# Miniprotein binders against p81326, part 12

Target 1, 226 residues: p81326
Amino acid sequence: MLHFGGFIMEINHISKILEKEREEYIRNKVEEYLKQGFSKDDAVNKANQSWRTYIGHRIQDVIYNLLKKFLKDSGLKVTTDKALNNRNLPEELDKVKRLIAINYGEYLFLPDADVIVYKVENNDIKIIAIISVKNSFRERRFETTYWKLKLKESPVTSHIKVFLATPDKDNEISYKCPNGKPKKMRIILEYELDGIYFLKEDFEETEKAKHFGKIVEDIIEISKKL

## First folded at step 3 (miniprotein)

Design s12
Fold by ESMFold2-Fast, scan of step 3:
Structure s12 (fold): chain B 226 residues (1-226), chain A 103 residues (1-103)
Amino acid sequence: as target 1 above (226 residues)
Amino acid sequence: DEREELIRLLRFALELLIELAEEAGLPEVVELLREAIELLEEAIRALEEGDLERAIELLERARELLRRAIELARETGNEEVAELLEYALLLLEMLLRELIEEA
């Protein structure tokens, strides 16, 4: 009954909108920096840095809305770490927060869980997956793996799948070295995480590293086993 | 809110360092931790004021002190303290990543 063609079409449509937003944003920021007295090269560099910050928040919002829309009919709910950090939480979200919080003695901290997928069954909440959204990387960016390792330490949270979603526009983890070997960061992320979903077309798929278009089907299948 | 969460994590790192400074027992490690604590307190104030550049500078200095404290704790056989300091360092590294991206 479920059709995922609509999901792929919406991803493609949003990709085109984001590309247009990028062109306008960078053009305007370059002009702004040039007026401030920066050189052309500096203005371009600063505009690109500014875009990276902007698009990070934008992509997170897009992923949240797409997952919310396409998981609804499967009885799955979606929330964000932003929603969980509100002072006045509905009882349901308060329970979600408690089920993903990591214990540091007297302190409880949320993982960096940009998007959270859960289900409600017989008045109990079951967390299905946490999705970390990353627009860019440095060689030492293992925050997502750190949170996965912390979640594995507790029987309450050890079943939770941890996914990374990324456009990886700079080919930081989708690129293979000239010798054909993946970069160390890619190897570690793929080994430690439950999946990596790329918001791009040009990369070599594996069992764990897939096109973002497959995430809805994967989450639904995982949910049925819990 | 993202900044509120970063400040909370930084507050936790600060509290962890204060506790470890009281329990470390090695004067050289304690002195490094006290200096790092002061830098973290300054960094929290800078973040509350919206001064990202200042906060980043202070946290980078605190990170260097923590690295030295960890090395010294390990060399003196205080592995438990070194392990907990590594958690504080990891929190600072994650905070620095987020703040540098914002800046």
Scores: ipSAE 0.000, ipTM 0.131, lowest interface PAE 16.5, mean pLDDT 77

Design s13
Fold by ESMFold2-Fast, scan of step 3:
Structure s13 (fold): chain B 226 residues (1-226), chain A 103 residues (1-103)
Amino acid sequence: as target 1 above (226 residues)
Amino acid sequence: DEREELIRRLREALEELIRLAEEAGLPEVVELLRMAIWLLEYAIYALEEGDLERAIELLERARELLRRAIELARETGNEEVAELLERALELLERLLRELIEEA
């Protein structure tokens, strides 16, 4: 399939751009911190910390733009939780928001839905999937699983697939049992979620844990069942 | 501080309760407790991010889940589990009071 081959090529192209962007970002931040009086070692450490924050948002934007581009010809639409939090929503996005919002009595929450894939048929909205983008698992490791379980409670939302997309650079969830020791977080996330998509080459592949290059094909297949 | 201690005690109580509910053959109670633990973890992340309002909302939902778990344990004649769930609920309510006072 030429369409999915193009997706893989685009991922490779963007990977090269991000590597160059990282080099320039780190160099500029090191210079900035040195000018502020930090030592060489401190400047490098602070620059790397700054990059980790920056790349988190950058990867989220990259995923959004890639999915929007490569799902368009399949009649699928893509939006973000940031777009849904705008005060003035178009009617279509207001409907999307209502279909994924979770009621806690007096409160309404949007799930951890960095990217949302949906389709429009006869002016009716059908939510296909939500994708949580995590660059690190240090502080919000169980958020996505909670939202998955909450969405399963309602017949309105129980069909929605919940995916995690991550570069997992620190190998926090890349393997289930490295050196025979179980990684509880990987086991829980794979069990509770509908899929994990890695933006890296080295990881333990399973039916639910795949390279990010598979996500477009998987989403299109899911949408055909709805 | 009081908040840190309450969170630690509550987390440990909920983990122990899952084990006891599994031994008692209460799968619905186990699921409610698992959800309550995830809500507690998310509330902790919200507190670390400075989002006190979200933390309170998440813990109020956890409170409802614990109340339902108590009801189910009693309906199935598991009074010991129900009593321990009430202890966990008391810890959660103390945490909520502390956070609401700070809001």
Scores: ipSAE 0.000, ipTM 0.130, lowest interface PAE 17.1, mean pLDDT 80

Design s14
Fold by ESMFold2-Fast, scan of step 3:
Structure s14 (fold): chain B 226 residues (1-226), chain A 103 residues (1-103)
Amino acid sequence: as target 1 above (226 residues)
Amino acid sequence: DEREELIRRLREALEELIRLAEEAGLPEVVELLREAIELLEEAIRALEEGDLEEAILLLEFARLLLEYAIELARETGNEEVAELLERALELLERLLRELIEEA
């Protein structure tokens, strides 16, 4: 059956791996940019910018693999929006895609659903949750909210939970009122979304804003009510 | 000043794009663009009311619609429309960056 203690240990182990990966990545990218003729300071700056893009995809992959591993024994399946955009889509994934697509006239488009959790019972597919992974709120902060609002409008998709998972290293949404000043971004995201899962220890916890370590048990509980 | 100029150029680009998409026979692109213009106008009203976060939210929605319009224009072989949509997207992204820096 499912072992939640194992999930937390995996999260901690992966955090250590990612830090070592960062050091090697930065070193290699600095060397690459130096060979291209950039100054040492420019090479370091460009390497750090490259890491920010790389880690975004890396965290998405980590979350996907963790959820796939720890939800498997509960009869839940996990896929990604990248898998759903594959041209030669398996029948099961084609059904998943159709169940989360947003309709614009004759055309359908997918929300940016980094990770999708669903179940199959008696050949019927039920979408449980969509998880959007954000490493920064600098340039795209409310797009997940757009998808939630669109999914909410249809009886076919209104039951789907939309979650945000984020390390929020810049403390952009970790608190509602830091130093007495309201953070409208945190307030809006918490209000409109079904939950925020932080990949960090220090944040203002609420019923909807939790540590990422709780996501597996929450998803399993939601799936039992569907 | 810069914000006022970006808004003016963006409005003009979106209106021109609707005309071109209509001439090209792209009704879904036209619909996405009309929704994007509504979002832009709502964002301008939010800015006038001092609601910066609401304006950012509405403009991020408009950006998603433009991104999808670009995809549809390319899928239908309308590269000229797609290129002009990319230009409108650049103006919108510049406006968003300015607002996010202020937030």
Scores: ipSAE 0.308, ipTM 0.717, lowest interface PAE 3.8, mean pLDDT 86
Fold by OpenDDE base, second read of step 4:
Structure s14 (fold): chain B 226 residues (1-226), chain A 103 residues (1-103)
Amino acid sequence: as target 1 above (226 residues)
Amino acid sequence: DEREELIRRLREALEELIRLAEEAGLPEVVELLREAIELLEEAIRALEEGDLEEAILLLEFARLLLEYAIELARETGNEEVAELLERALELLERLLRELIEEA
């Protein structure tokens, strides 16, 4: 068990820690947008949207760095879709890019792949998992599910595990049936994805819905079967 | 236009299903269907704007909602509603196939 102990506590509060910067960020962005000629209401709305994007990237960066660190000793490698969005890729990353591409007839497109975990064996690349990082589910709630289904349609990509990692600060998917009413997003995401990993303690745990602290172990176990 | 007719039929089917689900006392199914209609309308707008990729994504999300609605209807013993939902799903899947082939 990677004693994530001290690290787990920090992960559980990642949203709260990052939210401390919100007030200052919003203030600065509002001022910036006002200088650009936006109304006060528009400036506030744009600042809030900018914050949502910013905080999402910060959480993604944290998760990427964590996975990179904790999977290093297992010999597994980690990259991102952003790193793959380059014209001149190293051979290894070019292979990774090709192995996650989805066929749309005349075109190949990449799934949303915030984090990609792969291994190199005998100069062959094997994609193990894609981790989507979501801070909130306001927009494109089933986007990760779409990509999972598309990956499943090809024998080249069907083995790739797709995981969702989220702090779920607004409890959008933390429970299946709060107050006796099914939460469709939780049920669908859990059904279609290979796992959901929470960066918090207060959630309904199931076989597929786990604490983020288990993701490293799960990925390592999957890698042994490939 | 065959596509326009297909979209019309799908919209009408979903609207009728909302009524039937309301009558059957399936509020969660109603909610899923309303969301599916919204996604369909957004997909139509995306098509009008020439964004075929976005339209396909939106309709795939609507597909997931319909699949879940079918499951819920069956779990509650509403086989008639489930069968009608399956027909709507078939229309949606046909639309998706046409769009994917065009892409």
Scores: ipSAE 0.013, ipTM 0.251, lowest interface PAE 8.4, mean pLDDT 87

Design s15
Fold by ESMFold2-Fast, scan of step 3:
Formats: structure tokens, sequence, C-alpha cells
Structure s15 (fold): chain B 226 residues (1-226), chain A 103 residues (1-103)
């Protein structure tokens, strides 16, 4: 209980820090582009594009570290797709890579699994979940869904939970039916994925669509059934 | 106490980072982290003395060391160390925000 309370507290404070970081980042980048000779409008647009790239990486790193910290005492381990792409993998990570790979005949490909949760029992590895981190849905909105469908095809990977974590600042998938109009993207993502975790307070909550603060408890519960 | 919890978590993260950086063979990162811990301990003493301004100054210096450590870890392809460094930086910035708000 106290452990999960600490997790919620860190999520709330991290969100506040990231917003402050955004203001400073944009301000500095606008000045940088203005000095390079860009117009005010172009400088602002380029700064916002730069922030979108930066924050995507930053949120992924934050989520990785939070999950690693708060799942450790439950005997769960956390890694990333970037770690699995290293040339000389430790035996444990090589096994993780092989258990999450998608078979395309002669070739094996990793899904876009920004964060991977697994456990080790009797030298055997069991993959619990993969988490795709999306800061926006402008592009590649169904990429996570594609990887879920591919994982579902194999008995080796069909048990792996696929989660989406997102601040959804533009309210693109926060609601199913604002003003009676269905949002196809929200409906499809919720239907195909095992869960959507929002890094925000205002959203339409369901059994599959929850605040990010619930992800640690959910992962631990899933791991007990495996 | 939120501040005590932040300091405890930050200290734990920095200590774990030193272990990981040593295991990864990153002596320059280890040195930066040891200096950052020294600055953190000095900042804690300044806080105990009620010197908020000095504590902020020391933590801002520690923040710069962590930023350099992140760059070095990424240049050498040590993603796990880089990720945990980003987390430690976030905790430090959180602590700085708390102290600046009190000032």
Amino acid sequence: as target 1 above (226 residues)
Amino acid sequence: DEREELIRRLREALEELIRLAEEAGLPEVVELLREAIELLEEAIRALEEGDLERAIELLERARELLRRAIELARETGNEEVAYLLEFALLLLEWLLEELIEEA
C-alpha cells in the first residue's frame, strides 16, 4: 500500500516537472532558432517539433525507471527494446529477446516494445507485458495494435500483455463518445490492446482504460497468474 | 516528509548508478557520480543549517554533473545507465523545485 502510494506521488510530481521543463525547453529552442535566422513563427514551430521528439524519449525513460524501481521488490525485471538491440547481450536479455520476437519466416523482428516487463523463475524467463509509450497520435497511431495482433498469432507470445501509456494532451483518445460521436481510434485501441494507461487526470475510465498510477498493481497481479 | 523521501530516493539512485557504471566499465561516469553525491551531502548539511541558497547552488552544480554523465553514458552506448541517470536527474530537479519554492 505504502509502496503504491509512493508510486502515485512520483507520477504526479514528474508530470509537473515535465511541464515546467517544456516551458524552459521551448523558450531556449526558440531563441536558438531565432539566432540562426529563422522567423518568429518558424522558430516557434521548429521548437515545438523538437520538443515532441525530446519529450517522447524523456517520457519513455521516466516510465522505464519508475517501473524498474517499483516492480523490483515483486521479483519483476524491466528492460527496453533499445537494450535488446545491443550487440553483446547478457544471456538473460538474449533469452528475453528471443521470447518476444515476431516470426516472419526466415527472419525474427522485435515489436516496438519501449518497455518490457518479465520475470525469472528456475532459470526460465516469462514475459509479462510490453508497454508502448506514445506522446501523440499524429502518426503511427495503430502501430501498437499491429504488434499486439502479431504477438497474438504465436503460442509463445500470445500471453504477453500489450499496454499503451500516453499523456494524450490533445484528447485524441481520452473519450469514446464526446457529444455522441464515437472516436474510432479510442474504440479500436481499447478493443485490441490489453490496456491504455493515461498520464493525465481527465479521461473516460473503463476496465481497460486507467490512470497510469494503476499500472504497477496490474502488472503484479498479471504476473501472479503466470 | 516529501523532502526526506526525495533525498532518500535520490541517494539510492545515485548509489545504484555507481554500481551499474562500475559494472559497465565507465570510470568517468563513476567519478562524476561520486562528485554529485558529495555535492548532495554538502547540500543536505546546508539545509540542516537553514542555508537554502547554498543548498540550491550545490544541487544546481550536481545537476550539471548528472547532465554530463548522461551524455557520456549515451555516447558509449550504455542505455541502462543513461536511463537511470535520467531518473536521478528528474528526482534532483524535483528536489530543486521544492527548495526554490520555499526560498
Scores: ipSAE 0.000, ipTM 0.134, lowest interface PAE 17.1, mean pLDDT 78

Design s16
Fold by ESMFold2-Fast, scan of step 3:
Structure s16 (fold): chain B 226 residues (1-226), chain A 103 residues (1-103)
Amino acid sequence: as target 1 above (226 residues)
Amino acid sequence: DEREELIELLRFALYLLIYLAEEAGLPEVVELLREAIELLEEAIRALEEGDLERAIELLERARELLRRAIELARETGNEEVAELLERALELLERLLRELIEEA
């Protein structure tokens, strides 16, 4: 629980760093677009859109590093879909790739697996969880759900937990509508996925929809059952 | 209802196809599919506003993008991607037929 407290503190520290990084990024991108001849308003809009793309990759990297750090003492290993797409894979990562790949006849495709958690016991690899990181739900919002359904179809992959991690800054899935009804996207994602972890403090919590700070303890608990 | 399910299935198919086209190294197909999705989302908004004719117009444009994507996939020897694109086209054409009959 002492180490869990450290995890929460690290998340808070990183949030403050990302806020300052945003200010510098936006400032630099606005200047860049202004030099390209865009108006002030267009430059600001383009800079904000560029930030949304950049922060998506940045959050993914942060989540990878946090999980790697805090799962290490539990005997769990962490990798990324980017690492698995290297042309010359170490034997261990090649096995990880094969254990999460979806079979389409002669083709094997990786799911929307930004971060992958696995364990190695007696040289056997067991995949614990796949985490999909979504900064925005404007594009490919149900792709993660599709991959979860495909993983459930195979005895080899049906045990793999599929989680969504998101700051949900546009409040697309964080809250019920004023009439008390959840949005369709929240209903579908929560129903089909194994969990949603919010990178924000304010949201409607359920058994499956939790603060990101709970992900480490949840993954460790799941790994003990496998 | 059936229309909502058809729209959702079509959306799933298009997003899956973007992933498959990216893995196959077909950037022009990926771009056409992204445009098709934007048109589908605009068509959904038009339907929510009760503008059937606008929705039909947008989906007709999405249909042409899918036909072009199929042509490109075949020209590059990606027959499996082309077959899956054909299935997405069938879903879109079914949705389009339902909307035209209602209009």
Scores: ipSAE 0.000, ipTM 0.137, lowest interface PAE 17.3, mean pLDDT 77

Design s17
Fold by ESMFold2-Fast, scan of step 3:
Structure s17 (fold): chain B 226 residues (1-226), chain A 103 residues (1-103)
Amino acid sequence: as target 1 above (226 residues)
Amino acid sequence: DEREELIRLLRRALEFLIRWAEEAGLPEVVKLLRLAIRLLEYAIRALEEGDLERAIELLERARELLRRAIELARETGNEEVAELLERALELLERLLRELIEEA
């Protein structure tokens, strides 16, 4: 039995934990930089930059653990691009890696897929979805769309869903046309990707842009159609 | 020539990386990569003409531009762009080793 109410409660609880973690992290980093001789303004700026890197990895780990926990009972497996970049891969993960690799003529590259969902049926592996986790859109905003376009070119990978997961705290892609002015990034991302899942409450919801709490049900539904 | 195809693949990789450098707000990196692509085009012509020495010279210059682009990406804190450029550099260095051994 899958507990979707439990999933939503855990997401809400984690949001509170991450905010407390931010306060402690920034405080400690500011003290560290001040001891190194930086000015107050420089220390704050460096602490905020350090937090951006830290929270990106932290959110990715949270999403990985949540999906692993809540998809297990549906026979779905979850891995990460970090796991696939190990030099000595188990046979199953080596097959996953080969099934998401993109062909550049004589060379194969892996997409930058933070979290990968797949299933195993009769020793065959089927990739369900790739999830890109973005804390900010100031950099690498179209990386995920490029990988989606490349995956669509091959019959081996064209079925793979590509999702974006983001807290979008700066409201960079939360709305399509605030005050009548189009947000090109939101429009492009929604058009090219299979879905955007927000780790926040306030955003313009569409068929493709949803609260993160819906991702488990969506992935399970997609897996049944494959 | 198979080496010409490898250079074409490298050129395509650099075109892809220009897009990421543009999104990262790195105009100097974009400039360096466009110059590197032009040098790769000249290197293809040199290989087609059988001028191995000229091809090596052009590719060595392209390598210098890629190294500078990596330095600029790192100096500005764009580690992801730097990592992607390192992958392109590895492809170029492999090609150079093969061509230099033939010479």
Scores: ipSAE 0.000, ipTM 0.126, lowest interface PAE 17.8, mean pLDDT 77

Design s18
Fold by ESMFold2-Fast, scan of step 3:
Structure s18 (fold): chain B 226 residues (1-226), chain A 103 residues (1-103)
Amino acid sequence: as target 1 above (226 residues)
Amino acid sequence: DEREELIRRLREALEELIRLAEEAGLPEVVELLREAIELLEEAIRALEEGDLERAIRLLELARYLLRFAIELARETGNEEVARLLELALWLLELLLRELIEEA
């Protein structure tokens, strides 16, 4: 259990670094937009919008690096959809790509899987999970559920777990309506997906909706059953 | 332009469906339809930017939402809404087929 404590410590450390990074990023972007002739209010709004885009990619990279580090000793490997889109793929990654590709008649497309966890056993590859990282749910809210349902259609991919990881800073899926009911988007995502991992503290945990600190332990347990 | 005509008809069908679903008291179907329209508009933007793969992915998500809306409409006994959703789905599938053939 020692490595799970280290994982929680590293999440807390990175959260503090990201807060400092945000302050500096916003300051620099406000100055940039003011130089372009925007008003102070417009510059602040544009800087905040720019940060939302930036932090989305940043959180994805953070999650990739954390999972790669903490799953390594369990014999699990981690890659990204970006890596799978390189023109010249190593044989191992080419096999990973084929094992998650979705058939659309004449065409094969990759799901939009930000982080992919797999293992190599007897020179064969088993895909354990894909993790979709969402900083905001304004655009493509149900993309992750769509890919989950497509993966279920094939015996090759039906075992693959599909997880969502999100800070949900805007309370888009962690908020409860005045009647105590979760929002529709939360209900659908939790129903269709294998799990939701929140990078925030203030939410009600369920069997499928958990703190991000539990993801490493869950993935390791799933891999042992395969 | 066949593609532009399909997009126009699909947009019109989805907008009409929202009105009918609202009149029938199907708020869950309305929300799915509003999401489908948003995805269609995002797909059009992707096509304008030359990102065919993104456009296809967005439209396939819209197809998933329309199929889910059909199930909900049938569960509520609103056969008219379900039938019109099937028509919108057919138009979307025609558009997807054209785009996939171009990829």
Scores: ipSAE 0.000, ipTM 0.224, lowest interface PAE 15.2, mean pLDDT 80

Design s2
Fold by ESMFold2-Fast, scan of step 3:
Structure s2 (fold): chain B 226 residues (1-226), chain A 103 residues (1-103)
Amino acid sequence: as target 1 above (226 residues)
Amino acid sequence: DEREELIRYLRLILELLIELAEEAGLPEVVELLRFAIYLLEWAIDALEEGDLERAIELLERARELLRRAIELARETGNEEVAELLERALELLERLLRELIEEA
């Protein structure tokens, strides 16, 4: 069995850099809010909220670029929902957009597909997976689940794998407790989604809940069956 | 593409600066520059795809990493390394101005 050592090494390197960015960002923001007259507790809370917004776009970009780089040699292509909302779409991306869009009578909506993996064979496009990136599970905790259920309703989109990628630094859906019962949110997300990929080491691993380092291998394996 | 060539040139400069930062005992600067090189590689990919907006975002992030590396080098008294990083930053800022004007 082969392993993706290079991919895992780059994930570990980038994860280390992101953790240092977090520490520096939060320290600087705490000091900034303290200067503005906020209490220590308020300053810490505001800094954490600010980081959650900042890291959202940061980690999505990292995941997109890593997947694009490491799936290229397998003939797989990667795009983003941001790219699909561009007004001047290339023909290939226009086809991708149409193959993941969900019909609501007179209206067509895209799911919350931060990253999209597809392949082109004989000028036909097959969507392999969509990946939703979540840094926290405050208010939008089940949006990915909603979109999975909607995609499942159509024969055109029912084959598309829906994955969640998350650092889950607040341990909202991950834990390393051998005798512990899973949290309700973890149970629901794991049950409804095709997989959860953690960008952290400390979590209860299952058939569907894995380290992010396994995502490239899993996607390639899925693509061979389509 | 001249812009891709400029990014490759900048990447070579950053590789040399990593060696200097290692010799100076600046592991945090090394890590920042390693990540900046990844961002530059991804920016080349974005330009090859015609995605100017994505290339600009990646290069703006690389700019922030270079600014942080300069601060760390200066805080530790490594002015020579900081001056060389400033030259790399000037190159990146020139590239960003050209790409932003086309967007």
Scores: ipSAE 0.000, ipTM 0.075, lowest interface PAE 26.5, mean pLDDT 79

Design s3
Fold by ESMFold2-Fast, scan of step 3:
Structure s3 (fold): chain B 226 residues (1-226), chain A 103 residues (1-103)
Amino acid sequence: as target 1 above (226 residues)
Amino acid sequence: DEREELIRRLREALEELIRLAEEAGLPEVVELLLEAIELLWEAIYALEEGDLERAILLLYRALMLLERAIELARETGNEEVAELLERALELLERLLRELIEEA
C-alpha cells in the first residue's frame, strides 16, 4: 500500500510539472518561429504541433523513470528501445534486444517497445512486458496491436505481455460503447493487448483497462508467475 | 541538404496521396497513408534527436504500409493512386538507403 500510494502521488506531481513544461515549451517555440518569419497564427499552430511530438517522447521518459524507480526493489529492470538502439550495447541489453526482435526475412526489427521490463536470473534474461506509450490515436491506431500479434507468433516472445499506456485526452479509446455504439478501436485494443493503462481518471474500467497507478503492482505479480 | 529535400518531397507526396485516396473513396488506403505520415513525423523527430536506428525502424514500418496501400489500390482498380504510391515508395526507399549507409 505505501509503495502503491507513493506511486500515485508521484504521478500527480509529474502531471503538474508537465503542464508547466508545456507553457514554457509553447512560449519558447512561438518566439523561435516568429524569429523565422512566420505569422503569429502560424507560429502558434507550429508550436502546438511541435509540443504534440515533444510530449509523446516526454511521457515515454516519465513512464520509464517511474517504472525504473518503483520496480527496482522487486528485482526488475527497465530499459527503453532508445537504449537498445545504441551501437555499443552492454551484454545484458544485447540479450534483451535479441529476445524481443522480430524476424522479417533478412531483417530483424524491434517492436514499438518504448519501455521494456525484464528480469535477470543466473545470467538468463526473461522479458516480462513491453509498454507502448501513445499520446494520440489519430493516425497510429493499431500499431501496438500489430506488434502484439507478431510477438505471439514466436515461442521465444509469445509469453511477453504487451501493454498500452496513454493519457487519451481526446477520449478515443476511453469507452467501449458510448451512446450504445461500439468503439472498434477500444474493443480491438482491449481484446488483443494484455492491458491498457490510462493516465487519466475518466475512462471505462475493465479487468484489462485500468488506471496507470496499477501498472507496477500488475507487473510485479506477472513477474512472480514467470 | 539532400536528406531534407527527400523528406520534404516525401511529406508532400503523402499529403497529396491522402487527398487523392479520399477522393477515390479508398478509406483503407487513407488509413494506411495517415499511419505512414505519422511514422514519417516520428522518424523526423528521431533524426533531430540523433536516434538514427529508431528513424530507420520507423521508416521501414512506413515502407510496409505503402506496399500494402499499393496492393489495395491495384486490387480496387485505382491505377492512378497506385502509380503515385509507387513514386512515394521510391522516395522512401532512397531516404532509407541514405540512412542505412550512415548507420
Scores: ipSAE 0.000, ipTM 0.103, lowest interface PAE 21.9, mean pLDDT 79

Design s4
Fold by ESMFold2-Fast, scan of step 3:
Parts: C-alpha cells; structure tokens; sequence
Structure s4 (fold): chain B 226 residues (1-226), chain A 103 residues (1-103)
C-alpha cells in the first residue's frame, strides 16, 4: 500500500507551493494596506507580520492534513486543539480532551497542542503524541517544554510523546555557535522533548532531532508499543 | 494589533534577558524570569478565553517578579542586565494599562 516515500514527496511538493504562496500573499497584503491609507513602510511591516501569523496556521494545517492522511492506514487518528475547543464535542473528541487536560488545583487546562495523535482500541482511547508547530522561537520559546514537564507529572498523561515541528528558517535552533556547540535553546528543547522534527535540510541530525519525513514512521512505532 | 505587538515584544525581551542573565552568571535572576514567562503564557491563555481579570492578576504577579529581578541585577553590579529588565518592565506596564482600561 502506501510507503513513506510518498509522504516525503508530498512534503517536497508542499514546500515549493508555500514559497510561491509567500510572494503572492505579501504582495496582496501590501496593496491592501496601502489602499487602507498606510505608508509604504508601514504596509510592508504589517504585511510581514500578517504573513508570520498566516504561515504559522498554514504549516499547522499542512502538518495536520499530512499526518491524518498517512497515519490513517495504521489505525491512528489525528485532531487539533481547535477541534477540541468546539462547544459541542463528539463523544470521542470529548474523551481525547479529558485525557490530555492538566490539573492546576481548581483549574483544568489543555496543553498547547497544535496536532494530537491518538488511537481507539476496543472503545478505549490512547493518546500517542502531541505536536507543537513553531514557525519562530521568538514568541514562545519554552512553551512546548513547559507542557511536556506538566504532562510527565500525571500517570494518565506521562506516556504521551511531545514533539516539536519547525522549519526554523531563521536558524534559531538548527545551527551551532562559532565554537561548534549547539545553542542553549537547541540543547534544552532536545533534552526535554521527545523529538524535534525539522522542515528543512540543513541541520545536525541526532537521535531526537530528525527530518520531518521521519515523523510518520516514528509515531507508528510508538503506537505499536502502547 | 497593538496588544499582540506588545505581547510579542515582551516575550522576546524576556527570553533574551534569560539568555543574558545566564551568560552573566545570575541564576536567581534566570529563575525569576522563567517564572515571569510562565505567568505571561498563562495570561495569554486567559486572554484567549476572554478572562480579562485573570490575565491582569497574572501580569501583576509577573510585574512583581521583574521588579525583584531588577533589584537582584543591580545588587550584583549587572547594570546592563538591570537596564534591559527595566525595558521589559515598561512593556509589561503598557500591556497592563491597556488591559485595565478594557476591564
């Protein structure tokens, strides 16, 4: 049936589409802001800010759709934090939400989980992994690590794998310092998280830091052990 | 959005300050800043849920931590770190002002 070569081909195709989409998006947004009366410099800055927000959601949607497509034949299901925040939840998603909620005394909160992978066996739900998608580390550098540490505190959630997926276009965690050691952020994220999946080619691979093309195989292997 | 820009600048400032405090050998300042960032994340979540009063409460606690961090940096002779902490505090105060006016 499907093999992981098809997954890698789709990732490569989508990457090229996103590059073209950026140019068109920025051009259209600059024109829109100019029409609203902003100066040229303000219009460019606002367009770039809009793109940073847009691409974050776009990459999340891409990852969600790719994982949903390629995990389906392995009996795995995929959902999003957006889906879990709907007022009227289907029974299955309500159970997923309850299995990842974290207790803060009088309050229960969901981790910031952009994509959630789970399985249903004999009417029982098991959460396999949550995936945090980060286009930039400037805004929420340690948020994923915080949620990983909180999930480890409960026997209900301690088995859940926490992954980071990122293009890291600004080389914030994929390049080394001049002395050859990894940046502190890379060290901390790799140490605390269960894996980092890069949507780029140029980075140092380790046991935990891999190309995004390996994520489907890894999730399937984890699922078999549960 | 002005609020989103203030939150972004504040997060960036705090994360850069953690790095600088680590390089300066100020572990107590690092701990205070890490706690402040956690409070900021909780405040952002409260804002997304529409809980304005909870967000204000969390940011007031973060302000207290930043004030303590400034004092520690100055006591240890790290004036540069203290100056950058004051800038982060100014961003936090601007955010608080905006939220309190909306409350």
Amino acid sequence: as target 1 above (226 residues)
Amino acid sequence: DEREELIRRLREALEELIRLAEEAGLPEVVELLEEAILLLWEAIEALLEGDLYRAIELLLRARFLLERAIELARETGNEEVAELLERALELLERLLRELIEEA
Scores: ipSAE 0.000, ipTM 0.118, lowest interface PAE 20.3, mean pLDDT 79

